# Designs tried in a protein design chat: VHH binders against p49116. Part 39

Target 1, 238 residues: p49116
Amino acid sequence: EGPLLSDTHVTFKLTMPSPMPEYLNVHYICESASRLLFLSMHWARSIPAFQALGQDCNTSLVRACWNELFTLGLAQCAQVMSLSTILAAIVNHLQNSIQEDKLSGDRIKQVMEHIWKLQEFCNSMAKLDIDGYEYAYLKAIVLFSPDHPGLTSTSQIEKFQEKAQMELQDYVQKTYSEDTYRLARILVRLPALRLMSSNITEELFFTGLIGNVSIDSIIPYILKMETAEYNGQITGAS

## First folded at step 20 (VHH)

Design pa123
Fold by OpenDDE, fold request of step 23:
Structure pa123 (fold): chain B 238 residues (1-238), chain A 119 residues (1-119)
Amino acid sequence: as target 1 above (238 residues)
Amino acid sequence: DVQLVESGGGLVQAGGSLRLSCAASGFRFSEYGMYWGRQAPGKGREWVSGISGDDSYTAYADSVEGRFTISRDNAKNTLYLQMNNLKPEDTALYYCATYEYSGRPEDYWGQGTQVTVSS
């Protein structure tokens, strides 16, 4: 079998809604986030190894790791998204909710800490100057994680993850031969993803669009949507 | 409409072999992953094996790993499952499925072909 990822999987271009408003409203934030989510899931869908797994397994994998994939996407697309501005806007909206006494003190703390963790993670990735290949492999490692509960075919998943890890190692060794510990520096960032709450991420980025519908419930639909539909959506043709 | 037609099932003794085929139509076959599943009496559907659209990757359930081989011929729009060293517990109705992306969350399944493995 060939490599897990190809050059086609390295490309990860997010198209933001246009025009960007002066005031980033909830809709703009949610739309931007949704585009990233769709891009991330369709990226996964484009991986042959992913295609080889059963539908139930594929769905389960994405359900298990969508937050991590999304977060890696945020880091990778931080510049084009103006992520700092988006997060600031989210905080601003949160302040409004606070003033309206809609959130408990504990919840406010949790949400603010989550935002902080997101910012820190993205900043840390930026400092590492992670390239497109490295992001692709990191996403693959996250995607093919066998340690999530309820997964089937864990042996196959593990094999794919190992392949992703090996290819990343080879890439880093080849591309950054003088940076002996680059791989380690990159991989040690992954645990931070597991510390982030998917529920809070969902609330912050998606509540405005999905309402009471969970990301979990729409994942099968996202995975099944046509590329043309996605492209039409991002270009405003739909 | 997506159509999947399975064939090749039958009665075989334990340790025997069968080769299943699935003829696909109604979608861009080579662009989508394909799967085999099975349903034993009194049990739910079980994923057996999958193959990527470009035939570069395959995957197997633990229960069939090393015994079954999935393959495809994109020119013929056909999916195959070579089943070796069959066991009584492999007895099931075997279905072909596609990962066709039509906006619907469910996979497309054929009518199935019966595989019966006797002791």
Scores: ipSAE 0.784, ipTM 0.898, lowest interface PAE 0.5, mean pLDDT 91
Fold by ESMFold2, fold request of step 23:
Structure pa123 (fold): chain B 238 residues (1-238), chain A 119 residues (1-119)
Amino acid sequence: as target 1 above (238 residues)
Amino acid sequence: DVQLVESGGGLVQAGGSLRLSCAASGFRFSEYGMYWGRQAPGKGREWVSGISGDDSYTAYADSVEGRFTISRDNAKNTLYLQMNNLKPEDTALYYCATYEYSGRPEDYWGQGTQVTVSS
């Protein structure tokens, strides 16, 4: 078998809606997040190992990991997205809601804690200067996670995850040969992804997108989109 | 219009071999993953093996790994399943399917070809 990922899977170019509005708004944030989600799903389905699994397995894997893939995408594209500015705007909105007494203190605490964890994760990845190859393998490790409940074919999924881990190890050792501990520092960041709440991610980035429909429910449709339609959603050219 | 036609099934003794074929038309065959499934009498459909569009990756159910080999010929739009060391438990209607990205929520399936393994 060949490598799990090729150079074509390393390219991950997010194009932001233009022009950037003078004042950030829910529509701009939701459109930006939607582009990242579609880019992430397009990336996943382009992987030959993913294609070799059946439709049910594809859907189950993405349902289990979409928030982790999205969070890795946020970290990778934080500069292009101006993520710090987006999060600051969200925090200011939350502070106004406290002042107007429109949200429960418990909910605001949950959302603020999630924002802090997200910012800490993105900062730690930036501090490590994670490159595009490393992000691609981290996404593959997250995608081929055999330990999510309800999955079938877990032996095959585990073998693909092990291959992603081995290829990441080989890449880091060859590319960063003077940094003996780089792989360990990278891998210890992954467990934090499982602690990110998909419900809060939807609230932060996808408010008003689907009405009362979760991202989980639209994943089968996103995965089955025609390639031309997919490219239009990612680039905004349709 | 997507069309999948399976062939190559039959009756075989335990330990024997068969090669299944699936002729595909109506879509860009090399752009899509393909898979084999099977349905034993009185049972639901079971995924057996899959292969990437570019033929670079394959995957197998635990029950068939090491005995079955999936392959494809993108020039002939044909999917294959080489089945070795067949067991009575492999008796089923075998069908091919595509994960074709047309916006439709369900995969396309062929009519299937019967494999019966006697012991």
Scores: ipSAE 0.557, ipTM 0.832, lowest interface PAE 1.7, mean pLDDT 86
Fold by OpenDDE, look of step 22:
Structure pa123 (fold): chain B 238 residues (1-238), chain A 119 residues (1-119)
Amino acid sequence: as target 1 above (238 residues)
Amino acid sequence: DVQLVESGGGLVQAGGSLRLSCAASGFRFSEYGMYWGRQAPGKGREWVSGISGDDSYTAYADSVEGRFTISRDNAKNTLYLQMNNLKPEDTALYYCATYEYSGRPEDYWGQGTQVTVSS
């Protein structure tokens, strides 16, 4: 078989809503997040190995790892998104909720810790200066993770993951030959993704847009949606 | 409209072989992944094998790995499943399906072709 990923899978260009408002409101944040989510999922379905899996397996994989893919996307697109500004805005909105006593002390702590973890992860990735190829392979490794509960065809998934890992290894060895431990430094960041709560991520980035609808429930629809049509689908625009 | 028509099923003895075909129409065949599924009596639908649109990648369920081979001819808009060393537990209605992207969460699939493997 050929390579798991091609150069076409390295490209990951997020287009932000325009114009950027003076004040980052909930709608802008949710729309930005939605675009990233759609981009991430459509990236996944563009992978031939992903296409070769069955519907149930594909859906289950994305349901299991959408938060990790999304988080990697945040890190990768942090500059384009002005992620630090978005996170600051989210914190400000959260403070309003705190003042209105809508959240318990424990929940506030959880949410704030989550935001901190997100920021730290993105900062760590920036510090490592992860390139587009490395991000693509990392996303593939995350996508083809066989260790999620309830998955079928785990042997096949594992094979794809191994392929991604091997290609990443080869790329790093070739591109960063003088940095012997770069691969290890990159891979050791992946466990941090598993510590991220999908529920909290959903609440922070999507609640203002999708309401009571879960990302889990809309994943099959997103995967079937035309790439050119995802803009405005969740936002209700036009 | 998307149409999928399966053929090639039949009765075969254990250890025998069959080759299934799926004729596809109504969509850009080469742009979409295809897969075979099956449904045995009293059981739910089961994914058997899949193939990418560009024919670069294939995937198999553990139960059929090494015995079945999925392939496609994009010029003929046809999907194939070569089934070797068939077993009684392979008895099922076999159907082909696609991930045609139309905004629907459901896949498109045909009516299926019956495969019966006798012991």
Scores: ipSAE 0.779, ipTM 0.899, lowest interface PAE 0.5, mean pLDDT 91
Fold by OpenDDE, fold request of step 23:
Structure pa123 (fold): chain B 238 residues (1-238), chain A 119 residues (1-119)
Amino acid sequence: as target 1 above (238 residues)
Amino acid sequence: DVQLVESGGGLVQAGGSLRLSCAASGFRFSEYGMYWGRQAPGKGREWVSGISGDDSYTAYADSVEGRFTISRDNAKNTLYLQMNNLKPEDTALYYCATYEYSGRPEDYWGQGTQVTVSS
């Protein structure tokens, strides 16, 4: 069989909402995040190996790893998104909740730590100067993770993950031949993704959906949406 | 309108073989992954095998790995499932399906073809 990923899977271009407001409001943040989420999901469904899995498995995989994919997307698109500015805006908005005593001290700590972890992860990826191919393979490795509970066909998923890992290894060896330990440095960043709470990510970036729908519940719809629609708002329930 | 029509099912003895076909219409067949599922009496739907739109990747459930082979002919808009070394536990209504991207979360599937494996 052919490679797991092709050059078409390397392209990951996020289009930000226009115009950028002077003040990054919640709507702008949510829309930007939604576009990234849609782009990530549509990227996944463009992978032949992903297509070969049943919809139940595909949906389960995405439900399990959407936060990790999203986080990798944040890292990859950090410059285009002005991620630091977005995070600062989120913190500012969070201050309102703090002042209104809507959050417990423990919750505030959790949220702030999460923001810190997101920033640190993205900074670490920038420091490593991860390229588009490496991001694509990392996303594939994350996507085809067999260790999530409730998954079916885990052996097949593992096979695809191994394929992604091998191709990443080959790419790194070929492209960065003088950096013998680059692969290891890249892979050791993956555990940080598992430290990210999907719930907190959802609250920070998708506040408009809170109380009505969850990212988990809309994933099947996202996967079925036309690519041209991801520029719009996340709509639909259940 | 998406249409999927399965055929090729029947009664076969354990250890025997069958080849299922699924004729597809109403969508851009080659652009979408396809899969076979089955539903045994009293059980829920079970994913059996899948194949990418470009025929570059296939996947199988553990229960059928090494015995079943999924394939497709995009020129004929047809999906196939070669089933070898059939077992009584393979008895089920077999259906082909796609998750054609139409904005709906549900899959498209046919009415199915009955496969019965006798011991």
Scores: ipSAE 0.791, ipTM 0.903, lowest interface PAE 0.5, mean pLDDT 91
Fold by ESMFold2, fold request of step 23:
Structure pa123 (fold): chain B 238 residues (1-238), chain A 119 residues (1-119)
Amino acid sequence: as target 1 above (238 residues)
Amino acid sequence: DVQLVESGGGLVQAGGSLRLSCAASGFRFSEYGMYWGRQAPGKGREWVSGISGDDSYTAYADSVEGRFTISRDNAKNTLYLQMNNLKPEDTALYYCATYEYSGRPEDYWGQGTQVTVSS
């Protein structure tokens, strides 16, 4: 049995919409986020271990973890996306909504706390200088999570997760041999991903694309999309 | 057009063995994952085992792990399922399927081959 991921699975290049608007707006943010989502789903389905699982299992895994994959993608692509600028624009919009009495204070507090947790996560990953291999294995670890309710083939999923953990350990020890604690620092960031709300992610990044349809409901269609159509969604070309 | 044709089913006593084959055509076989599913009378479809396009990874339902072995021959566009130590619970119509990315939410599958295991 070969490595869980090859070098083709490490490449993760996000292309931003062109042209860049003079002011960030909901359409630019939604298109940028959509490209990241499709890039993340394309990445997941290209993994041989993922291909070996059944369609129902694959759909269940991605429904359970898409927000974690997306959040890792935000951290990995934060600079190319200008994520700090996007989040600042969203915060300013929320503050204006409070001043104009358009949203409840409890809702806005919940969303602001989520934004702060997202910023903290992305900053911690940036401080560690997480590289592309490390991101790829972290994504694989969250993708092959066997503890989600309702999963079939839990023992197979657990074996693939253990393989991802082993390969990350081997990579870190080889590549960062003089940093004894790097693996531990990386792994302690993962629990924060389970606390991120998919509903709030949809509200922050996907309102203009989907309207009243949740990401969860379209996962089966995204996973089965033709490769040429995927590439169009990733680049924004029509 | 995608075509999947299963063969190798039959009647066997408990403890026996069968080898199923699935001849595939109409798509780039080696680029896609394949799987075996089964459907017992009056029950829904159940995933049994899958294999990656490049043959590097396999997976099994808990109910068949250790007894069934999936394999593929990409030169012959053929998927196999070796079924050992068969049990009456394994009685079902067995079909092969592909994860071919056609833009449709349902996978393509064959007509199936009947496996009947007597006690």
Scores: ipSAE 0.502, ipTM 0.809, lowest interface PAE 2.1, mean pLDDT 85

Design pa123
Fold by ESMFold2, look of step 22:
Structure pa123 (fold): chain B 238 residues (1-238), chain A 119 residues (1-119)
Amino acid sequence: as target 1 above (238 residues)
Amino acid sequence: DVQLVESGGGLVQAGGSLRLSCAASGFRFSEYGMYWGRQAPGKGREWVSGISGDDSYTAYADSVEGRFTISRDNAKNTLYLQMNNLKPEDTALYYCATYEYSGRPEDYWGQGTQVTVSS
């Protein structure tokens, strides 16, 4: 078999709604986040190794890791998205909610801790100057995680994850040959993704999309979306 | 509409071989992953093997790896499963299915072809 990923999988082009409004609002944030989510899900479905695992396995993998893929996408696209501006607007809104006593102190603490963890993760990735190849392999490592309960193809998933890890190692060694510890620095960032809450991500970025229905409930529909409908969602044409 | 028609099943002695075929129509065959599933009496459906749309990757359940080979002919819109060294536990109704991207969340699958392996 060939490389796990091709250059198509390294290209990860997010197009933002234009223009950015003078005052950030739920609709702009939700549309921006939806474009990133769709880009991330269709990135996964384009991988031949993913296609070979069958629908039930693929749905289970994406349900288990969508928040981690989304968070890697936020870090990769932070500049294009003006993510720091979006997060600052969310923080200001939360502080206003505290002043009006609209939310419980425990919930606001939980949400603020999540925002801080997200900012720290994105800053750490920017400080390391993670490139597009490295992001693509990190996403593949996260996607092909064999530890989800109910998976039927765990040995094959483990082999694909190992292949992603080896290809990342080979890439880093070739491209950053003078930095012996770059791979280790990159990989120690991954556990922070496991600590991030999918529930809070939905609240922060998807309030205009999701009511009582979680992202993991719509994943089978996103993965099966026609290319024309997908292009409409990611560009805002439909 | 998507149509999948399996063939090539039958009765075979343990240790023998069969080749299953799945004729596909109603969608862009080469753009989508395909897979085989099976259902033994009294059991749920089990994923057996899959193949990417471009034929570059295959995957196998542990129970069949090394014995079964999945392949496809995108010019003929046909999926294959070569089954070697068959065992009685391989006895099942075998289905082909597509991971087709038409906005429908459920898989399309055929009527199946029966494989019976005598001990």
Scores: ipSAE 0.558, ipTM 0.835, lowest interface PAE 1.8, mean pLDDT 85
Fold by OpenDDE, second read of step 21:
Structure pa123 (fold): chain B 238 residues (1-238), chain A 119 residues (1-119)
Amino acid sequence: as target 1 above (238 residues)
Amino acid sequence: DVQLVESGGGLVQAGGSLRLSCAASGFRFSEYGMYWGRQAPGKGREWVSGISGDDSYTAYADSVEGRFTISRDNAKNTLYLQMNNLKPEDTALYYCATYEYSGRPEDYWGQGTQVTVSS
């Protein structure tokens, strides 16, 4: 059995919407987020191990971890996205809602805390200087997590996760041999992903495009979307 | 149009073996993962085994791990399921399915082949 990931799975290039507006509006933010989400899910389905799992399992896995994958994607693409600027814009837009008294004090606190957690996570990943291979393996570990409720074939999922972990370990050992504890430092960041609410992430990044439609409900459509169609949408050549 | 035709089912005694085949057409077979599912009487459909398009990875449900083997011949556009040490609980209609990506959320599957395992 070959490696879980290949060099092709390391490539993770996000193309931002063009042109960038002078002021980041909700549409631009949502479009950017959607592209990242699509990229993340299509990345997942490009993995042979993922292809080997059943459709229901695949959908369930993505539904369970899309927020984590998305967050890892944010961290990985933070520079290209100008994530700090996006987050600042989101906060600014939220201020309008606050002024209109549309949110409770508790909700405001919750949302702001979530934004803080996102920023802190991305900053922590940047400080660790995580490379493309490490991100790919981390995403695979997150994707093939057997401990989500309601999953079937958890033994098989666990095997794939273990393989991802082993390959990451081998990579880190080979590439960063002088840093004995790098693997541990990287893996210890993963729990932070599960502290983040998928609902709040959805509200912050996707409300402007999908309205009342949930990410959960569109995941099967995204997974079934043709890569050519997706690429066409990105380049505007569709 | 995508078409999947299963064959190889039948009646077998517990502990016996069967080999199922699925003939595929209407799509780029080697580019997509394939899988077997089954539906037992009175139960819903369940995933049994899957295989990547490039035949590099296979996966199995816990209930069939070690007993079933999925394989494919991309040159023949055919999917296989070798079933060994069959048990009565394996009795079901077995169907072949694909992950052909067309912008639609639904999978494609055949009409199925009946497998009956007697005690």
Scores: ipSAE 0.740, ipTM 0.885, lowest interface PAE 0.6, mean pLDDT 91

